# VH-VL binders against Lysosomal-trafficking regulator (mv): the designs that were tried, part 30

Target 1, 99 residues: Lysosomal-trafficking regulator (mv), of Drosophila melanogaster (Fruit fly) (q9w060r2686to2784)
Amino acid sequence: SLNSQILYNFAAKFLPVDGEIEGEIIITDLKLYFLATYRCRYFNVNCDIANITEIWLKRYQHQETAFEILLDTNKSLFFSLQNADDWKIMREVFCDKIV
Below, E stands for the ipSAE of ESMFold2; O stands for the ipSAE of OpenDDE; V2 stands for 0.75 times the mean of E and O plus 0.25 times the DockQ between their complexes.

## First folded at step 21 (VH-VL; framework fv_nivolumab)

Design f6 (from z6 with heavy chain S56K; at its last look DockQ between E and O 0.09; V2 from the best seeds 0.00; counts 0 for: pae O 8.5 > 2, placed apart)
Fold by ESMFold2, look of step 21:
Structure f6 (fold): chain C 99 residues (1-99), chain A 119 residues (1-119), chain B 107 residues (1-107)
Amino acid sequence: as target 1 above (99 residues)
Amino acid sequence: QVQLVESGGGVVQPGRSLRLDCKASGFTFDDYWMHWVRQAPGKGLEWVAVISYDGKSPTYADSVQGRFTISRDNSKNTLFLQMNSLRAEDTAVYYCAKGYYRGSYFDYWGQGTLVTVSS
Amino acid sequence: EIVLTQSPATLSLSPGERATLSCRASQKVSRYLAWYQQKPGQAPRLLIYYASNLATGIPARFSGSGSGTDFTLTISSLEPEDFAVYYCQQRYRWPLTFGQGTKVEIK
């Protein structure tokens, strides 16, 4: 991109197996970052978009607001979005990776 | 005590280059996204650029895209702004600003360094 | 890009009076709005983040409110050190943008 690297930012929760961490997802042309609202063990989480192999749409609290990102390392990241418009944008941005 | 100290400002002719440095102390530098914000004399604030905490994801305002390069050296706690092809409208005080935990609110600012672009 | 319009441009008040400063966004920014104070020859100082949260070390006479497009900074009783320029700033969408400022000056 000749203009801007940051494309989107979404209010989100990061959902590790042992918690629920409030923050935001920032999407650039190359990377996805999660920035926690407060300092914690998951303060800075990120991945290269090229390493995302699949995205699975998931339910969180019985609502279709979540997704799981699978990486080429077999690690996954689980998020829930807080905004319906951001959910739609996420689906459009990553449509080729959604299973 | 969080401290940000900008340096490298001066008077230059249009079309020339200048590099600004920002030395940081008093916090874990590589935990935070860092920004440059500028203010033309007698005018308001304009965001210029940001770089991610790992140094891998720079982003620029349209007014400087392709001319300015933001970078950082986390081992030296230093933020940089390489300014090429300078124009008269780039004349401003340039501030280094630390990103806050809630995204891009600027909780600490340097005192700024003046860049004047004139013929 | 999101334009922030501050009003009034200048607010002339006496110490002890209540100041009310407005910031309107050209599109929704939710609560992703901050307020800064700037005195002549000094860097800006963060006052309020996330629309209403008081930043560290800021006196309780400062408060922020609003959501969406309309935001307010209130200084409940002006002190001599509060006469300055105030800027709002959004981080809902890139690029980050600031309002043009409101100057609070002594009457």
Scores: ipSAE 0.298, ipTM 0.811, lowest interface PAE 3.9, mean pLDDT 88
Fold by OpenDDE, look of step 21:
Structure f6 (fold): chain C 99 residues (1-99), chain A 119 residues (1-119), chain B 107 residues (1-107)
Amino acid sequence: as target 1 above (99 residues)
Amino acid sequence: QVQLVESGGGVVQPGRSLRLDCKASGFTFDDYWMHWVRQAPGKGLEWVAVISYDGKSPTYADSVQGRFTISRDNSKNTLFLQMNSLRAEDTAVYYCAKGYYRGSYFDYWGQGTLVTVSS
Amino acid sequence: EIVLTQSPATLSLSPGERATLSCRASQKVSRYLAWYQQKPGQAPRLLIYYASNLATGIPARFSGSGSGTDFTLTISSLEPEDFAVYYCQQRYRWPLTFGQGTKVEIK
């Protein structure tokens, strides 16, 4: 699936309604992937960057570390970044999509 | 109310193929991951496969990997399981199960459809 | 895969009694553990998710506890309709797996 150039990788949590999953976000020139490193051997969340319509910054555990990716399908993905530098990079990379 | 109705089960010989359908209603189908879970007669539950809300991310149990294909048609609110190269050990009631929102629990189940693989 | 072992295999009790069911995981699954009830000829029904969250429409006599590897489903006072098979299920790691089940039968 990772057939394009990797540009960034962030330590992250995927935030389903019932909890959190630790892993990493991988950003390529075309896609955003989340891979659960420890927990989900076959778990794969991804989206085409071109299909991202908006990104909403949100709080997670009282910290401004989470964001919601809205897709053109009206579906969304929730993530949290734990590294301040990664958060800065994410905001810079997707600045045009952040609402 | 949420309803899941499986169909397509029956008796087949080993090596043959069978397709199961699951018609969903009572909820926004394309908002949820959907699963197949099976239960051999008199046995416990075994997770079979999952497909993401957009149909682009299927994942399978090792026992069916390479033989089964999970897919969905969101325009028809229907989940599919294409079963190829069927084996006797595939004999089971196959349940269509709705993912619990963005979790991998199953908050709604169909009544199941029986698949019997025998010579 | 993560193996879930339930105990006891069979639990014989009378209506009104307290039922305690155990589920042990072969490795830590945090709180990503659910419980289901299944009656003969019926599909399973979700009881508890995320170890201790009561599913919608489930009576308050059902409760879940635990984290890591050891989990417990408790029925505070058994009703006649509670005699069934109960399964635990983890969603910590793929593939999703179920316990082998505990049958709660009437004494």
Scores: ipSAE 0.014, ipTM 0.675, lowest interface PAE 8.5, mean pLDDT 90
ESMFold2 (binder alone), look of step 21: mean pLDDT 93; pTM 0.946

Design f7 (from z3 with heavy chain S56K, light chain S31K; at its last look DockQ between E and O 0.67; V2 from the best seeds 0.00; counts 0 for: pae E 3.1 > 2)
Fold by OpenDDE, look of step 21:
Structure f7 (fold): chain C 99 residues (1-99), chain A 119 residues (1-119), chain B 107 residues (1-107)
Amino acid sequence: as target 1 above (99 residues)
Amino acid sequence: QVQLVESGGGVVQPGRSLRLDCKASGFTFDDYWMHWVRQAPGKGLEWVAVISYDGKSPTYADSVQGRFTISRDNSKNTLFLQMNSLRAEDTAVYYCAKGYYRGSYFDYWGQGTLVTVSS
Amino acid sequence: EIVLTQSPATLSLSPGERATLSCRASQSVSKWLAWYQQKPGQAPRLLIYYASNLATGIPARFSGSGSGTDFTLTISSLEPEDFAVYYCQQRYRWPLTFGQGTKVEIK
């Protein structure tokens, strides 16, 4: 089966160029989803983990709580995590892609 | 208006199988995660399963893991719950529930369908 | 899993009175908490999401507050149609979990 179950979820902000959206990141074996807490234009944010080429740890609002996912399409997704534990878990989960 | 209509409930013996359907209308079905939530008679609510809007990411409660399968047909606006190896403790009203703005709150519920597992 | 404990189990009040319902989480759920109302023979209805946001179509007499582990649902002035069972639900961690419910009954 090509289906995958939820492995992790993180309270997160999606950081498009024009603002920030509160929600959660859901990580499965194959997919990364972002679910907004409210209806907005950024409700289709998702990617295949296999298409993630690099993850860059970044600062957001002067805090080291953000990361940018670089996709093989040359598009990127920028997120911020608000929970220190989630940040730790995220780094562990994607350790092989973090540069 | 949003509508969710469950069907397929009934009385079955332990060990048997049953499939529930949930027909959705009034919203863009393939934009939302869909859930099954159940309620045993006189008891509280228990989350059962979720499936992503794209149908590729099903996840289950431990109590039904390995026995139940959640799926969806977005072309038919229908959510499914295949229930195998049914147990007495699976007796409940089963609700299909729409994820709130693609999240994991439930802003719309069906009226539910009763599943009774008894010898 | 995160366990949600609601209190009191039953709340007996008269119409017009203020109702205060508690939901306590076994660990922090931040603000990822919702409240539902369920009347006999009906499906639950979403009241509050993200701890304090009023769901669409819900009367303003309902309000939610709290963060972390302690949450409160308040009905400022009970209407006859508000006598029901109320559930809290967290979506901070999977699996999703509900509280055991608080029954608001007429005195």
Scores: ipSAE 0.649, ipTM 0.923, lowest interface PAE 1.0, mean pLDDT 94
Fold by ESMFold2, look of step 21:
Structure f7 (fold): chain C 99 residues (1-99), chain A 119 residues (1-119), chain B 107 residues (1-107)
Amino acid sequence: as target 1 above (99 residues)
Amino acid sequence: QVQLVESGGGVVQPGRSLRLDCKASGFTFDDYWMHWVRQAPGKGLEWVAVISYDGKSPTYADSVQGRFTISRDNSKNTLFLQMNSLRAEDTAVYYCAKGYYRGSYFDYWGQGTLVTVSS
Amino acid sequence: EIVLTQSPATLSLSPGERATLSCRASQSVSKWLAWYQQKPGQAPRLLIYYASNLATGIPARFSGSGSGTDFTLTISSLEPEDFAVYYCQQRYRWPLTFGQGTKVEIK
């Protein structure tokens, strides 16, 4: 019942091992959501920010615009951001989780 | 056939409360973020609130923060807006809206329900 | 927050004329801009999303263009049913915001 507020909205791609899914990331003070642009098997992806244990900065297509989050369940989620300012904001927001 | 039907509007005095309901049908309600948008008589559109598809992440316009509560019951395909401490400035037609791109383009709107706050 | 300013406030035109409506954002919204039509006594209807894509069921006489801060809705030849109020809306950053509207009225 905590008061949740949307803080950021990033144009992003979700990068499962078998695809590249266009969409957006919405970050609240409690959760991270990925919303796919079109219906697909990854239509709704989300996690609690408190369950993120590590974030690994990655390159995607030779650009340092991607990151992989590791959850407390050992599941991971891999994303690429479309905007350099959003990349900087992501690093600032999650600085205590970046390895 | 997507349908959104608002109810619960009426005339109330300042400081009172109302609850608006929006019953949804014709789509998978639990897949979409749902919004309230309002329009004062003779005025433009103002976004009021959103709630995530899972009901866990509400967010509000500054003008209603702390007074309004958005919620949903996915088992009944119903969106709610609890409006407390109503002011004259809250007088408007209230629409519920479904997002396109699952984001914030509103491809389907209800018919609206009028809330009038007057002495 | 991102302010959307629509121009003009009112267009007075005749059926068959071309209408050009402007929406200017206070900062870049990339292509994350939508246009809505609202007729008296009705809910808004989505016309254009992602700056230039027609929503389902919208006639080809409607078109949208622009990117960044400057966007245009064009109605190539006005029909009687097109006399209405038009709103732009951005979803690049929260909170979501609408322009103040352009009324297209019969001359």
Scores: ipSAE 0.396, ipTM 0.830, lowest interface PAE 3.1, mean pLDDT 89
ESMFold2 (binder alone), look of step 21: mean pLDDT 94; pTM 0.950

Design f8 (from f1 with heavy chain G99D, light chain S28K; at its last look DockQ between E and O 0.05; V2 from the best seeds 0.00; counts 0 for: pae O 8.2 > 2, placed apart)
Fold by ESMFold2, look of step 21:
Structure f8 (fold): chain C 99 residues (1-99), chain A 119 residues (1-119), chain B 107 residues (1-107)
Amino acid sequence: as target 1 above (99 residues)
Amino acid sequence: QVQLVESGGGVVQPGRSLRLDCKASGFTFDDYWMHWVRQAPGKGLEWVAVISYDGKSPTYADSVQGRFTISRDNSKNTLFLQMNSLRAEDTAVYYCARDYYRGSYFDYWGQGTLVTVSS
Amino acid sequence: EIVLTQSPATLSLSPGERATLSCRASQKVSKYLAWYQQKPGQAPRLLIYYASNLATGIPARFSGSGSGTDFTLTISSLEPEDFAVYYCQQRYRWPLTFGQGTKVEIK
């Protein structure tokens, strides 16, 4: 009970304004992590799920496979998922936050 | 040179506790999720637990949930496994493994430490 | 949880022969599948990651293929040092799971 449990992992790209970084999103009951495939300045990115205020579904490379996470700090994180099954799960998991 | 060195294994009676340590060197420990994987004598590999690089998100196999606690001290480059309420079926070699995303694999393993739970 | 079933349990072959090892997942794991080799008294060694990528320092005679539920590890021409136990492992969904192993032994 004192520890979180990993619920899902999704193959994903993190899309900062200056790049496209391959990796994986890991969702626990408390946090969302992004783990880059290779070492870079965005090797580890994370946020508390409680701090997510809105999720906006977005297009990336002409496909609706991306989403932008808005945090209560006015920061945002932009991701694209790599497969359709993970996209469906993401939408179900975060349905209450999707605008 | 990446190194992982486990210690703390031994022989204990059922119901007792044991703590395993894994000392890491040769890489930035705080960047990596870390795992424990075990192997009972003559048997295959079984994943036991993982902890996030920041130490805040542990996850456990059902077989050890509620009895084992994974933790880390990033200032000492050390991973821990606190094993409580030990059972005979916990008898195994326990490996420390580094999780690095290059196809979701354990790229470095320690040499293991043997835990024997026997009356 | 995702169960990985390896076949055969034991593969008896001679040096120089081609070995083909199978791993089947109980549900889709995309390409989140790795292969490990373990010799007696040693820690496992990573061979293949992301279903088909050769890990650093692994000889080219090893290759992996597959996606979804069916995966194969191939050793094109067995060397004496290749007689060992081989495990597949998935990281598509938690908990992480290993197959039960395939022992490759000298005939």
Scores: ipSAE 0.476, ipTM 0.851, lowest interface PAE 2.2, mean pLDDT 89
Fold by OpenDDE, look of step 21:
Structure f8 (fold): chain C 99 residues (1-99), chain A 119 residues (1-119), chain B 107 residues (1-107)
Amino acid sequence: as target 1 above (99 residues)
Amino acid sequence: QVQLVESGGGVVQPGRSLRLDCKASGFTFDDYWMHWVRQAPGKGLEWVAVISYDGKSPTYADSVQGRFTISRDNSKNTLFLQMNSLRAEDTAVYYCARDYYRGSYFDYWGQGTLVTVSS
Amino acid sequence: EIVLTQSPATLSLSPGERATLSCRASQKVSKYLAWYQQKPGQAPRLLIYYASNLATGIPARFSGSGSGTDFTLTISSLEPEDFAVYYCQQRYRWPLTFGQGTKVEIK
């Protein structure tokens, strides 16, 4: 019953500890992908939505545009969305995981 | 019906370049991620590259990174694989494959085109 | 990369028999595993996705199970057209990877 279909595509920044990377988030019914616009060590990031334990809404540069994904591996992914509407949609999509 | 038809394969010497084409029909091409997967003679399957629906997000296997370029022309329903600096180990049947509901499975495949790299 | 190891390398059976194929991942891939069938001179065909979901048009005699690192493809009763090579594939992490294949041949 799960098709792994792309549901949403968001312009985003991946926010590792050492900086920020421009790219896009692709959300399917199974996974969240981040694809950087240029090749780097974080060129592609992906996580299983099923393995997302919590999502924390965060501020980035004093704006309510970011969120942190907590995984069952105890790792986390920090993103910022560039579009306020996308951020709203993200909150709706993952409402059951938002703390 | 969904169809994928590869072309451009042939015999080339090491170090040379070759471009493969994959013509898609029977579906909305620009709604799907597309892949290249190859298979050396008598061997298993090896994923080569993927490109997003809009052609802006390519990803490659390490074995071809820096040598191969995946691209697409959605106006022509065509997927491309530009192969540079070819090596003997690149010898394989190259398949284009449609991403299954954008989920990184492959639900439709072409019949493949043979690339032979030999001196 | 995630390595998928299939077993056995070759499975010799007769039509009507049950076939059980194994695929083991070098690390957990959750349920993000597919199975393909490939006949000589043909492109692979998707059989199972997300470990246990039957692909469109695939006969019900095919089934997949498993989660984490251990997966199984089962053919409940082999038909003559089922003798082929079968590959597993993970989509948990890039790069996408395949198992080395299991050949199901007629005894």
Scores: ipSAE 0.015, ipTM 0.686, lowest interface PAE 8.2, mean pLDDT 89
ESMFold2 (binder alone), look of step 21: mean pLDDT 93; pTM 0.949

